# Ledger of designs, part 39: VHH binders against q84jc2

Target 1, 232 residues: q84jc2
Amino acid sequence: MSKMRNLVEEKFLEFYESWVIQLELYLHQLLIAHNNNTMSETELRHLISKLTTHHKAYYTAKWAAIREDVLAFFGSVWLNPLENACSWLTGWKPSMVFRMVDRLRKSRVVLVEAQVKKLEELRVKTKFDEQKIEREMERYQVAMADRKMVELARLGCHVGGESVMVVEAAVRGLSMGLEKMVKAADCVRLKTLKGILDILTPPQCVEFLAAAATFQVQLRRWGNRRHYVTHS

## First folded at step 1 (VHH)

Design f3g (framework vhh_ozoralizumab_d1)
Fold by OpenDDE, second read of step 2:
Structure f3g (fold): chain B 232 residues (1-232), chain A 124 residues (1-124)
Amino acid sequence: as target 1 above (232 residues)
Amino acid sequence: EVQLVESGGGLVQPGGSLRLSCAASGFTFDDYAMYWVRQAPGKGLEWVSEISYSGSYIKYPDSVKGRFTISRDNAKNTLYLQMNSLRPEDTAVYYCAKQYRLFSGWYTEPFDYRGQGTLVTVSS
């Protein structure tokens, strides 16, 4: 059964559909670049730049959307249940990407000691930031039974017009807090991604991005098959 | 094996309409975006329309926007192109094309997976 969607959900769903298509195309290019050692460093950097720009575009769109309705991203209708289950604060968990890097290291990717050290520093920083956000989120969740929420619950028993306005105001207040949390998480994501790409060589970046894109695309595919989810 | 079979082409007068169909097989149809492309005599392949795997996203070039409508029936593994207000410059062989295969360790040229095509001739 199709879930009812609001305007923000519909708009972002459309955007995300397009975004994923483009991601798959870029994945194809990344694969070509990875398998064909004929591309110059300049060409590789150009491809990396395209992917970086693509990811930036996602967050630009996301941030615009969360200003309107951050709640739409908690239970994202454009994602299948598997994707949603794997989400941390409306996106990928930043520390997850280091597992990908570890996998690369176990493959044909050779990292020099300096890179390994930098990656470890980044990992520690990322984990720290991630935990900080989690603590804030926990605090927020524990505080949910505050006066405002009690009032919201009380007002929810009434169907009057004035009561509706008060409820909406209360929800907006809650949403503002959530928006801050989501933005904080996204900042950690972007910083982590940038950090990794700054440490890796262009060929390594291509491999990393290919792995990341593959994981994202396959997760979506697997989830769709398991749950027979359509986003239309 | 991926198979795409186009049909519905023919001769039509300017201002006329045609509906093209593409029967897809050999892959999970609803996992892939689909495309219509065309090749006019003496010209290269031109992108005509795009539709996402779910059908929620659709895109057209300016050359056909407002005149052509792409759609899909995932239950029937069929892609459609409704062409209205046809013009002589729309004369071409029209191909149904599949999105690139998901990550599998191989690569192909864009629109490499396409059918035999169906000829559309717009002439008075």
Scores: ipSAE 0.009, ipTM 0.317, lowest interface PAE 9.1, mean pLDDT 86
Fold by ESMFold2-Fast, scan of step 1:
Formats: sequence, C-alpha cells, structure tokens
Structure f3g (fold): chain B 232 residues (1-232), chain A 124 residues (1-124)
Amino acid sequence: as target 1 above (232 residues)
Amino acid sequence: EVQLVESGGGLVQPGGSLRLSCAASGFTFDDYAMYWVRQAPGKGLEWVSEISYSGSYIKYPDSVKGRFTISRDNAKNTLYLQMNSLRPEDTAVYYCAKQYRLFSGWYTEPFDYRGQGTLVTVSS
C-alpha cells in the first residue's frame, strides 16, 4: 500500500491550487463591485458569469477525477484538516449556503417579499434532497457490513487468482456506488447555487458570491495557519 | 423577446462535415456563456459544447472532442458549431442555448432559453 500521492491526487492537487488562486482573484473583483457600486448591471452580470464558469470548471475536473478514483475525494490531500472536517460528501453542505443568504436580509440591498418566499421554498427543497442523500449514504455504509461483504473479505485473505478477481469486482462496485452518491450530492449543490442565483438580482448575486468565496478562502487560510502551527 | 434561431442542419454522409449557426437577439449576447446541446431520436438532451462570453474558455465532452469546434462572433451576435468526421450516432436535433443560471449545460433541460433546433442526419 503506497503512502505517496497517486496520479489522480497529484493532478487534482495541481488543479485545485490554481483554481483557488483564481477564486481569490475573483473574490477581489467581487468585493470591489460590492463596495464601489460603480458597475453597471451588464458589468455585474459579466462578473457573475466569470464566477459561474469558474465553479463549472471545478465540477468538470472533479467528476473526471472521481471517475478514475472516487476515494481520493474522501480524505482529500489538496484540502487541509479544517477543510476536510467541514466537508459533507466531498464538498460543502448545500443547506449551509442559506446562512450566507440570511446575511443579505440585513444588508443595504434588501430582499423583497417575493424573493424571501422563493428562497424559503428552495431551502426546504434543498434540505429534503440533502436528507435523501444522507439516507442513501447510511444504506451504503450498512451494506459494507453485511454478511456477503464480510464473506468476500474473508475469501480474499488466502485464496488464489479466482478470489482476487471476485474481491476486485466487489471493490469496483463499491467505488461506482460512491461515485454515483458524490455526483448526486454535487447535483444538489449545483441546483442550490443555480436556484439562489436565479432568485437574486445581480447586485445581490455579487454580495452572495462574495460571502461564499470569502468563507471558502478564510476557511482555507485558518486551516493552513493551524496546520503550520501544529506541525511546524 | 429573447430569440435563438439555429440553421445549417441537413443530411450528410458518414465522415462528412456541417457548420451550424445560431443567430441571437433580444439580449446582450456578449454577457452570456453559450451552449450547443443535442437530442437524438428517443434519447434525452446531451451537452455538446460550451463557450464563455469572451470566447476564451471552451469545453467539450469526450464524445465530440477533436471533431467539433464551437466559436462565436460577438459583433454579429452569432454562435457556430463546426462538425467534422460526422458519425451516424451524431444524428440529432441540435439546439443553441443561452445561460444566465449556473451549470445548465450539465442537466437535461435546465437552459434559460433554447431555440427550435436544426436537424442533422448522418446516413449513407
């Protein structure tokens, strides 16, 4: 069993580091737009599109990587321990973004009644989808401990090539199940982000995206600082 | 008022080429990422290509990568798809789509707006 990073881990680490650097640059642009109020609606939509494309690039790279090695995303080497501790099924928990949306209610740019109603409906639907995935994950974990899996594990210990192939097929099946579950979770994340951006005006979208990017960047900085202190 | 009009489809032999066009009106074309999606007979929608508002970032699925080329002319509000080395499995209605919303190209029917489509038939 190798403790060195595999090819998928190395490729995604390289991708993720550059992706986060670009996110920090976009965050700077979002904060300028939010603070200065000098940008036109066209300019704001353009900036929102840049962030949309950037997040799309992340999921494109992630889904390609999990097709090769989904297990690399459980205990990711490109995330610090704090980022890993805050992960729900290899990413952010969808319902948590509504806490960022709640900040908009107290901002200078206030939500109208129709937006509040649509956001609350989306929040309820997101929590429902989230709970459905949690039940699927629980069923998956229970299946790992069932009699047939225990029997396959014992068979794999001391028997020749035939048992090796059977065990490898079972492990591949488990990985495909995890890949499907991770993709389902990512679909809830994408639907939640899409839904929020559809409801908000362009200035509110900029404020929301700035809050989300700020949290992501700060979490990484806090975790990297702690990791350095504890391991330096 | 938003309108997308596709053209350039037709009957072509395997290994042939076609160029699709999409004329956009009723919105600021330069502000939106644009997409090509297709629907084969009896199948769901399949994402074919995407291009950023500036044209600097382009994506393809493996099924068409190296054979299809997306491009845009922001001065003419027109989106293009150059299709080379066409295969029978490329037979579909091709739609031009705009997106303001996040990640529409990864879903079956979540586009903000799509046109009526143009039929491409690859047959001998």
Scores: ipSAE 0.000, ipTM 0.102, lowest interface PAE 17.3, mean pLDDT 79

Design f3h (framework vhh_ozoralizumab_d1)
Fold by ESMFold2-Fast, scan of step 1:
Structure f3h (fold): chain B 232 residues (1-232), chain A 124 residues (1-124)
Amino acid sequence: as target 1 above (232 residues)
Amino acid sequence: EVQLVESGGGLVQPGGSLRLSCAASGFTFDDYAMYWVRQAPGKGLEWVSEISYSGSYIKYPDSVKGRFTISRDNAKNTLYLQMNSLRPEDTAVYYCARLGYSKFYWTSGEFDYRGQGTLVTVSS
């Protein structure tokens, strides 16, 4: 219970740190590929495949962890305060990646009209899916906070030793629904990522992935630097 | 730091109406679901209504359904309860309450904050 929660947090922290180090190495390779006009399409596709496999590994590890303790992902200990402040339902907000797509329109690898149309359709679909999940989460919160739960939580605060049990029982009752909600959000993330990569050419995929990885790495580095230099 | 301040209670006759208000401060009001709960003299706490962070989802127990209306003004950090067709059994201290559920951040779901309450007396 409390021990299980700590173990999940420790294991995922170790996993996440290794995962980010590997992401930084892939970012280095993406930046080299972006600046190197001698790489073949096959070589670019191989690099893109490494990144997609890397992201699949993240969600495989995440879904195993949330089955044990989904609440560990709301206010994660492996994320700094800035990363946590930027989280939407335990991860990146899917529609935000279209800001990275917008950067492609200003680079040397220009999008054709057919790609622009498909990306706009995907953007609209992604925002719709986000709103649907937010609506379901709002509905779930209300459904879980019934009259009996309010009474039990209040009484638990005045009963030595029983308040923790009451809270833990309520949290366990909510966790399965939250797990499904987090997985639904992650499915939108994966659909959005796959959709973008399916629309883009290999050089455009490299540039997009480089922009996305740069943002993720810089957000972490900025947050870590800010956390260590500010007075607590 | 979290403060919930209720107002609007008073003495009314059966069939009358009252509007309760709750002023919230010390937290991001529009990230949290809010609740009205009441305690009648000599009885336990009873849930009256709940409203989601956006105001889109609302629930009532059968005892007040059709008579009471919960609403919120997120711009003013204020929660309301419009009470119509009041009955003697509605006599209670009414509390504004927040549980640890938020729009973007999940907490333990504990009943974490309650105001001081406002007394509603329904008598002829």
Scores: ipSAE 0.000, ipTM 0.318, lowest interface PAE 11.9, mean pLDDT 79
Fold by OpenDDE, second read of step 2:
Structure f3h (fold): chain B 232 residues (1-232), chain A 124 residues (1-124)
Amino acid sequence: as target 1 above (232 residues)
Amino acid sequence: EVQLVESGGGLVQPGGSLRLSCAASGFTFDDYAMYWVRQAPGKGLEWVSEISYSGSYIKYPDSVKGRFTISRDNAKNTLYLQMNSLRPEDTAVYYCARLGYSKFYWTSGEFDYRGQGTLVTVSS
């Protein structure tokens, strides 16, 4: 059964497909860079900058879209069920990336003690921020259940134009709170990503970004194979 | 084995139209963005059109925008290129190509697979 899409969903779906294609292209470049020992640091930094810009573009688009309809991102139709299942507040969980870094450390990436310490500090900070957001979300959800949802349910029982307007207003109010939480989560994501990239050397950044991009692309592919999703 | 087989090329007059097809096999077609590229005599490979795996995203260079239309039928594992208002400068061998993946990484060149091509000649 095809999901009904609103305008925000349709627009963002199109954007996201384009964005993913570009991500795949960058992934290719990252892999080339990773395998090319002759690339200069300047070249690597340039590539890293392109990727970071690409990610920033995603959030720019996302934030524009959530201003219109934040609810579209809770059950993102442009994602498959696997991607959605792995989603925390409409995106990747910030603390997850440290697992990627840990995996790199266990492989061929050698981090100096200073880097390890900085990463650990960042991990702690990230986790703290995540928990703070989660607590706020819980508070919000409980509050909704106690008051707003009851009101919505009551209003929904009435047939008429006026009742519909009141319900819509209530939903908008709820959406505003959700938008704030989503933005907060995204800020943690961006700060975490920036923090990691600031700690790692350019070659390490390339490897990290390649791993992250690969994971994202493969997760999408795996999810699509398990659950056929029509994105058009 | 991955195969891409182009068809539909031929000789047409300026202003004419052609529809190219690319039959894909040996892989999950709808997992890949597909491309049309062309190579004119004595020139390098030129990107002509891009379509996402779902078909919802499409992109053209300015050279063909408004004249060419890329589409795909994932059920038939087929890529299409409708070419209208053809010009002599459109004369080239046209190839379909996929944006490929490795098992864990995309390590291939720009395109990991490309067909044998079909010749399009636009001449009065």
Scores: ipSAE 0.006, ipTM 0.282, lowest interface PAE 10.3, mean pLDDT 86

Design f3i (framework vhh_ozoralizumab_d1)
Fold by OpenDDE, second read of step 2:
Structure f3i (fold): chain B 232 residues (1-232), chain A 124 residues (1-124)
Amino acid sequence: as target 1 above (232 residues)
Amino acid sequence: EVQLVESGGGLVQPGGSLRLSCAASGFTFDDYAMYWVRQAPGKGLEWVSEISYSGSYIKYPDSVKGRFTISRDNAKNTLYLQMNSLRPEDTAVYYCAKPRSYLWYGTTSYFDLRGQGTLVTVSS
């Protein structure tokens, strides 16, 4: 069945489609850079900067959208079921990226002891931040069940336009808390990404970003193959 | 072996319309974005249209925007280009093009294969 989309979903879907296409383009460039040993550090840094800017643009758009409807992101219609299943608070789980780094370490990427130490420190911090957000989310969810859900249920017993407006207001109230949590999660994502990129050398950054982009693209493709999803 | 076979070209008057088709084989068609490109006499290859693997994303250059429509039928492994309001400057050999990989290249010229092309001539 086709899912009805609201205006926020529609606009963000359009944005995301374009964004992903650009990501794939950058992925191609990253792969070229990875295989090109003649690229200068300046060139690599430039490429990394483009990617980081691209990611920043995503969150800029996201934050604009969640101000209007944060609930759109808790069931993102622009994602397939696999992508959604892998989502933590409307995005990738920050601690996940350390698995990617670990993979790189086990491959051809050699990290110096100082880098390893910094990465571990970052990992601990990231996990702490994640847990903090999760606790807050749990608290919020429990609170909703105790108060807001009862209110919504009561309102649902009434028919008519007035009831609809009241329900919408209630939902908006609930959304404010969710928005805060989503923003907090995104901040952890951005800080984690920045932290990793600051620790890695430019060539290592390129490999990391390539791996991350590849994973994202493949996850999308795998999900699309398993579940027919139309993003138009 | 990857094969792309274009068809539908011909002679048309200015303001006329043509519909091009491209039959694809030898690869998983619905895994790839597809492109139309054209080459006018004495000119280089020009990107004309882009469509995502699912058809959900479409892009045109300004030169053809509003006049050309790209579409695809993945069940038939066929790519289409509806060309309306044709102009003399649209005269070219039109090629169906497959990118090197399933990744998007944007307006880049990273095509691993093109067909033999079909000639479109717009002349009064």
Scores: ipSAE 0.008, ipTM 0.281, lowest interface PAE 10.2, mean pLDDT 86
Fold by ESMFold2-Fast, scan of step 1:
Structure f3i (fold): chain B 232 residues (1-232), chain A 124 residues (1-124)
Amino acid sequence: as target 1 above (232 residues)
Amino acid sequence: EVQLVESGGGLVQPGGSLRLSCAASGFTFDDYAMYWVRQAPGKGLEWVSEISYSGSYIKYPDSVKGRFTISRDNAKNTLYLQMNSLRPEDTAVYYCAKPRSYLWYGTTSYFDLRGQGTLVTVSS
């Protein structure tokens, strides 16, 4: 039997391919801006705004898609296996972006002590928000093993008539729970990005966004490469 | 519908003790970690104790460690806070809280506060 993609998977795959191509174009512009010391603050802010809008467009599309089928985002067909292995609740792990921030301390544009302190406070807050979501996911998984869910699973094995409706209602409830968790994780991602960009100067924002986009693009390329694998 | 009903607050002198209770209903109490959270007049919410769903993991901030003891009775759907060696700075409305299922944009607290709270006043 052939594996068929559902409509949400097909639509989001098409969207994501286009979104990544545009990200690579923006990365090119960020690298040019990073190497050009004559760009005005207004020009840098305009470029930063384009990147911010691009990331917001991703979440707008994602939230529309998960409202239709959240399960498409667990083991996404538009991501290669390496990208999926690096995923945390259907996306990047927010605290990991602070590793990109570490590169800014070695740049030609030095972070002042006040920025370092604010970034550390944001890092701690981001870790705290991640842990709250991880506890909710653990609770969700525990709830799957409770007596009522076990009873519904047993009922589903011998389903017919009204039993179908009860099982379908339970499945819808589970999907709604996952949708809310994914949206919560995405809100932490957006708040973390906004927080970093609010703390950094425009040249530092350009450098940060270039580092983040470079990592995302390279991770995709590494995972898409056909490797000659030597068996031990 | 989730309901949390706090009780046991009152006026007490410094060095005194109070025991707070929280009766929970409308959800599976033994599936959730539970918290005591307080709010002093004109201040924000302050977490004062945490207990895991099984009761095997308990945590306190330094401000109350050694003075307060959180406990739960899952058979009775009840959460407790034993408060000893009370200080004027412990004066606050105390709420029992379950965690929100998740953090959403615009939420200002991880805690799902459904009760009216119970007032604890520590004064001579």
Scores: ipSAE 0.000, ipTM 0.089, lowest interface PAE 18.3, mean pLDDT 80

Design f3j (framework vhh_ozoralizumab_d1)
Fold by OpenDDE, second read of step 2:
Structure f3j (fold): chain B 232 residues (1-232), chain A 125 residues (1-125)
Amino acid sequence: as target 1 above (232 residues)
Amino acid sequence: EVQLVESGGGLVQPGGSLRLSCAASGFTFDDYAMYWVRQAPGKGLEWVSEISYSGSYIKYPDSVKGRFTISRDNAKNTLYLQMNSLRPEDTAVYYCARESKLYFRYGSTPYFDYRGQGTLVTVSS
């Protein structure tokens, strides 16, 4: 899409493009690490740390951006339609990563019983947190037709002067609620990711992160083949 | 040590042709599927071509199908990419990549454990 972008969209688009490029580079390193049986645990942990830092950087940038305009993330112009369709509250659905882990288990990854139990506990917790957020979002959406929305509707198409200020105030109020929801979702994402990485061994972490990165990259590619994303 | 070294890139006019080569060393070349991928400025990696270990299976994305031809000489440990009818949108750094034997179930997507330094292809009038 080449629609007019606001400043937040432009800046984040630029950021995300660079971020994805770096992710691909890290993916390459992860795969190399997996095939290098001589790498020490320290080296693996270092690589894992780089990836986690990279993900943290994304959320740092995101949170800075949503503070300015959270609405930019509800219809992210830097994502293709497929990516957007797969998004839950402006990002990946936390519970989906457990499916990735399950697929790893069905491949070469062998998890001990203790790990399996911990993962299940984490899964239950993550699902609970997701549902809680979803209920809150539903409540928010239903209650959205409040005084603020009525005021916006009343202003109609003749917005000027003092009316502009009223509209801005109303939109800000709505945005604040959305921002809280997005941040809550992101917290669940980060906690879930951390939880998984804490349960897995360094080699398993590398494989998991590689799988996750691959999925993200491929999803983007698949979407781009069908729908072009305008890049800055 | 596994090495992949690309060559053959350069400046070419639209409609022109180039042939890229990738010299492989440090591993059993004919045990691996090989790929060409490219990265345009400011964009992510794009899959360009795939060839199986024996060369019996070849695949292209629609963006290059009919214009690009991947081949390999296992006796020479070399991968090739013949690029015809080049377009400005083909401008990118082109990499040869080895498919990883790492297995996890995410469909039939390629994973690359090694990639060369790349060779720049510029298509411009």
Scores: ipSAE 0.000, ipTM 0.219, lowest interface PAE 13.9, mean pLDDT 86
Fold by ESMFold2-Fast, scan of step 1:
Structure f3j (fold): chain B 232 residues (1-232), chain A 125 residues (1-125)
Amino acid sequence: as target 1 above (232 residues)
Amino acid sequence: EVQLVESGGGLVQPGGSLRLSCAASGFTFDDYAMYWVRQAPGKGLEWVSEISYSGSYIKYPDSVKGRFTISRDNAKNTLYLQMNSLRPEDTAVYYCARESKLYFRYGSTPYFDYRGQGTLVTVSS
């Protein structure tokens, strides 16, 4: 048998498929903008704003979904195995975006010294915030194996009003703890993304967003054709 | 043709109550989750309440929780919103909306494919 999908999984699957299709359309616009030096700064800022709004829409939808069922985001049915293998706390690892930033150092649009300094400060802060969340996740996993949790698991095998209520309260507590950690990780993602966009010029933002979207789209395509996945 | 027709709006003093109704036609009402959404003058749309197709799942934002009650009568194809302890900040045009089958609510922002023309609720002394 396969894993049964719940309503949250079905709704988010439909949302995510359409969100990725729209990301591919925005990627096409980003690539046109990158290759066309006739676009004004106002036009570039408008395109960057569309991408920013698109990413915010993802987190808005995700946070609504995790409020209802955070476990749907661990081993997500809307992601292929390669996408799931690359996930860190239900999404991209925040420090990973600095690989896209490193691409800008080799581009035609060179970063100035002030930008390099600010990006390095942001990288260090992002790594620090990432480590704090990893320590919290470790504490959560250790707490799952303590004596009280083992007792609650045993109670879950028996019929009784009070024991049923205690088990239900524990399950709600576990879900709330995971929701808090996932939201903390997503806040680091959004702060990192905004921080990078605030440091970069509009043409550099377009190139960065194009690189990030290209990677996301290609990772999905490679995973859907896993026999042809590139192994670096 | 999908139609949603709101009624029950009006002028009330702070602390007063109003009951809004929405008559639905042109679709199978009990196949859809429904929303009440509002738009205050000069502001965007705000989600006020939601109810599942069966009425078993109901949700409110903190701003109206405990004061507003959403309900539905599937036999009559009608959605209701009971509003109690009304405040000046509740002044808005209230819309009945049908949840999209493709998208669910995004935090405080509902996703709907149809809404009515709205009914004005004014809370002032």
Scores: ipSAE 0.000, ipTM 0.112, lowest interface PAE 16.7, mean pLDDT 82

Design f3k (framework vhh_ozoralizumab_d1)
Fold by OpenDDE, second read of step 2:
Structure f3k (fold): chain B 232 residues (1-232), chain A 125 residues (1-125)
Amino acid sequence: as target 1 above (232 residues)
Amino acid sequence: EVQLVESGGGLVQPGGSLRLSCAASGFTFDDYAMYWVRQAPGKGLEWVSEISYSGSYIKYPDSVKGRFTISRDNAKNTLYLQMNSLRPEDTAVYYCAKGWTYRSLYFSPGAFDIRGQGTLVTVSS
């Protein structure tokens, strides 16, 4: 059965599908670059820039969409259940990318001591930021059992004008809080990504981005094989 | 009390244009999606257009897509419907409707609040 979608979901789904297609194209280029030892630093930087721009475009679209309906992103219909299950505050968990870097280190990627130190510093910072957000989320979740939510639960069983106002007020409060948290999380994501790319050399960046893109694309593919996802 | 007052209807020839307005009061206009719906003689209500609370998201049925344009001025608490290339089948009473939920972006039959008397649009040669 087709899922009911609101306007934000519909438009963002369309956007995301196109975005993912483009990501796959970039992934292909990244893989070529990874296997091509003849590419110049300039060429690699250009490719990295394209990917960075691509990711920025995603968040630009996301932030526009969450202004309209942040709740759409907590049940992202454009993602399959596996992708959703792996989501932390409507996206990838920032600290996860360090595991990717660790994987690369165990492969052919050689990081100098200075890079390792910087990465560790970044990791600590990222984790701190994540924890801060998580604490806020916990506080938020605990607070959800407040008067408004109780009223919401109660009124959910009734139809009436007064009940609608209470529900709307509750939803408004929830949405505002969630939007703040999502934005905060996204900021951590972007800062983390930028931080990693600033530490890595262009060839290392290409490998990292290829790994990240591969993970994202494969996760989607794996999830789609397990669960039917309706696409526009 | 929620009030919606439609205006701008009238008689127009096929191919003509009209601009409908809806003055809203009694609620926070910029927090709600707004709709235009119409009822032709002897027919049920038909959804004509949807616009989100901010105006960023708009949707039309195929029957009016490319011909009608919904817009809103939140500063004036006013909803608009620009109707171009009007056809006889567009003849109907047009109603402005308020979304039920804060920042609601779902259209469902009956999931809007009609309060006004509507404005009659007659397209005839």
Scores: ipSAE 0.047, ipTM 0.504, lowest interface PAE 3.2, mean pLDDT 88
Fold by ESMFold2-Fast, scan of step 1:
Structure f3k (fold): chain B 232 residues (1-232), chain A 125 residues (1-125)
Amino acid sequence: as target 1 above (232 residues)
Amino acid sequence: EVQLVESGGGLVQPGGSLRLSCAASGFTFDDYAMYWVRQAPGKGLEWVSEISYSGSYIKYPDSVKGRFTISRDNAKNTLYLQMNSLRPEDTAVYYCAKGWTYRSLYFSPGAFDIRGQGTLVTVSS
């Protein structure tokens, strides 16, 4: 009656727990850098580089895990229900980061006209890339429902070793298609993040990364507070 | 309820060794990942080492890798940090920190939970 522990889920849960705690440590450093002007441009760039490397490490681990079990990332056990409900193709929706840019404090962040134009261009491109992936996913879902899923439903009426092999092949095909879509979405995420950081100055990058990390941490805390509803 | 008590800090010469301990109470120690974090004078918090709930997963930043060893004794609810080949740059207040748990049906990442007073390590001649 109890499902066996999924090894991919266990490994990624352990990784993700560690990754989030390091993100909170970097958030503390970002907030210190933002609140006092004690860091040089070189020190700010070094801190930004650490955050960039940290995010790249997440995608390296994620892509290794989805190669083994992409379905684990649809309804992830390492995420609370609120985090899972807010996911777009197993992660944050790329266009949402422009809301973080918009939330930068006007008195501290002075965006020059050239930056505003480049950010708008990047926003439009990001929206286009999102829509392209959404269309590809929709086509994939329609194709699966119309052909292979009907065949799977048929085979469910005829239990045997041959049926098991056909189901395994269909699940493998589904997993490969989903892996491709998830990686495509993650590439848009990484390109969007890099694009924003390339446009912003180091102090602006620090404020942006602090806002993004704060949102991620707060979303996690809000969702987990729901689990204490039994205590009024 | 959660209490973390760090000890073992002190004054040591460069190249010396120290062993830090953290006594944990008020929670199920073996259900949580644990961390050592330090804060040097005038600097932010720096992650020093990480150990999973079982002890199977351990990580270090390059700044301490090969010199520091984290370990835990789940039977004694105690976390350790063995520090070898100490450098002046290792001078900091060292804190034991509770992570979060996957084993609880109701869990909070809670923040990275530094609740102890820390233990001061000074590396100087």
Scores: ipSAE 0.000, ipTM 0.093, lowest interface PAE 19.7, mean pLDDT 78

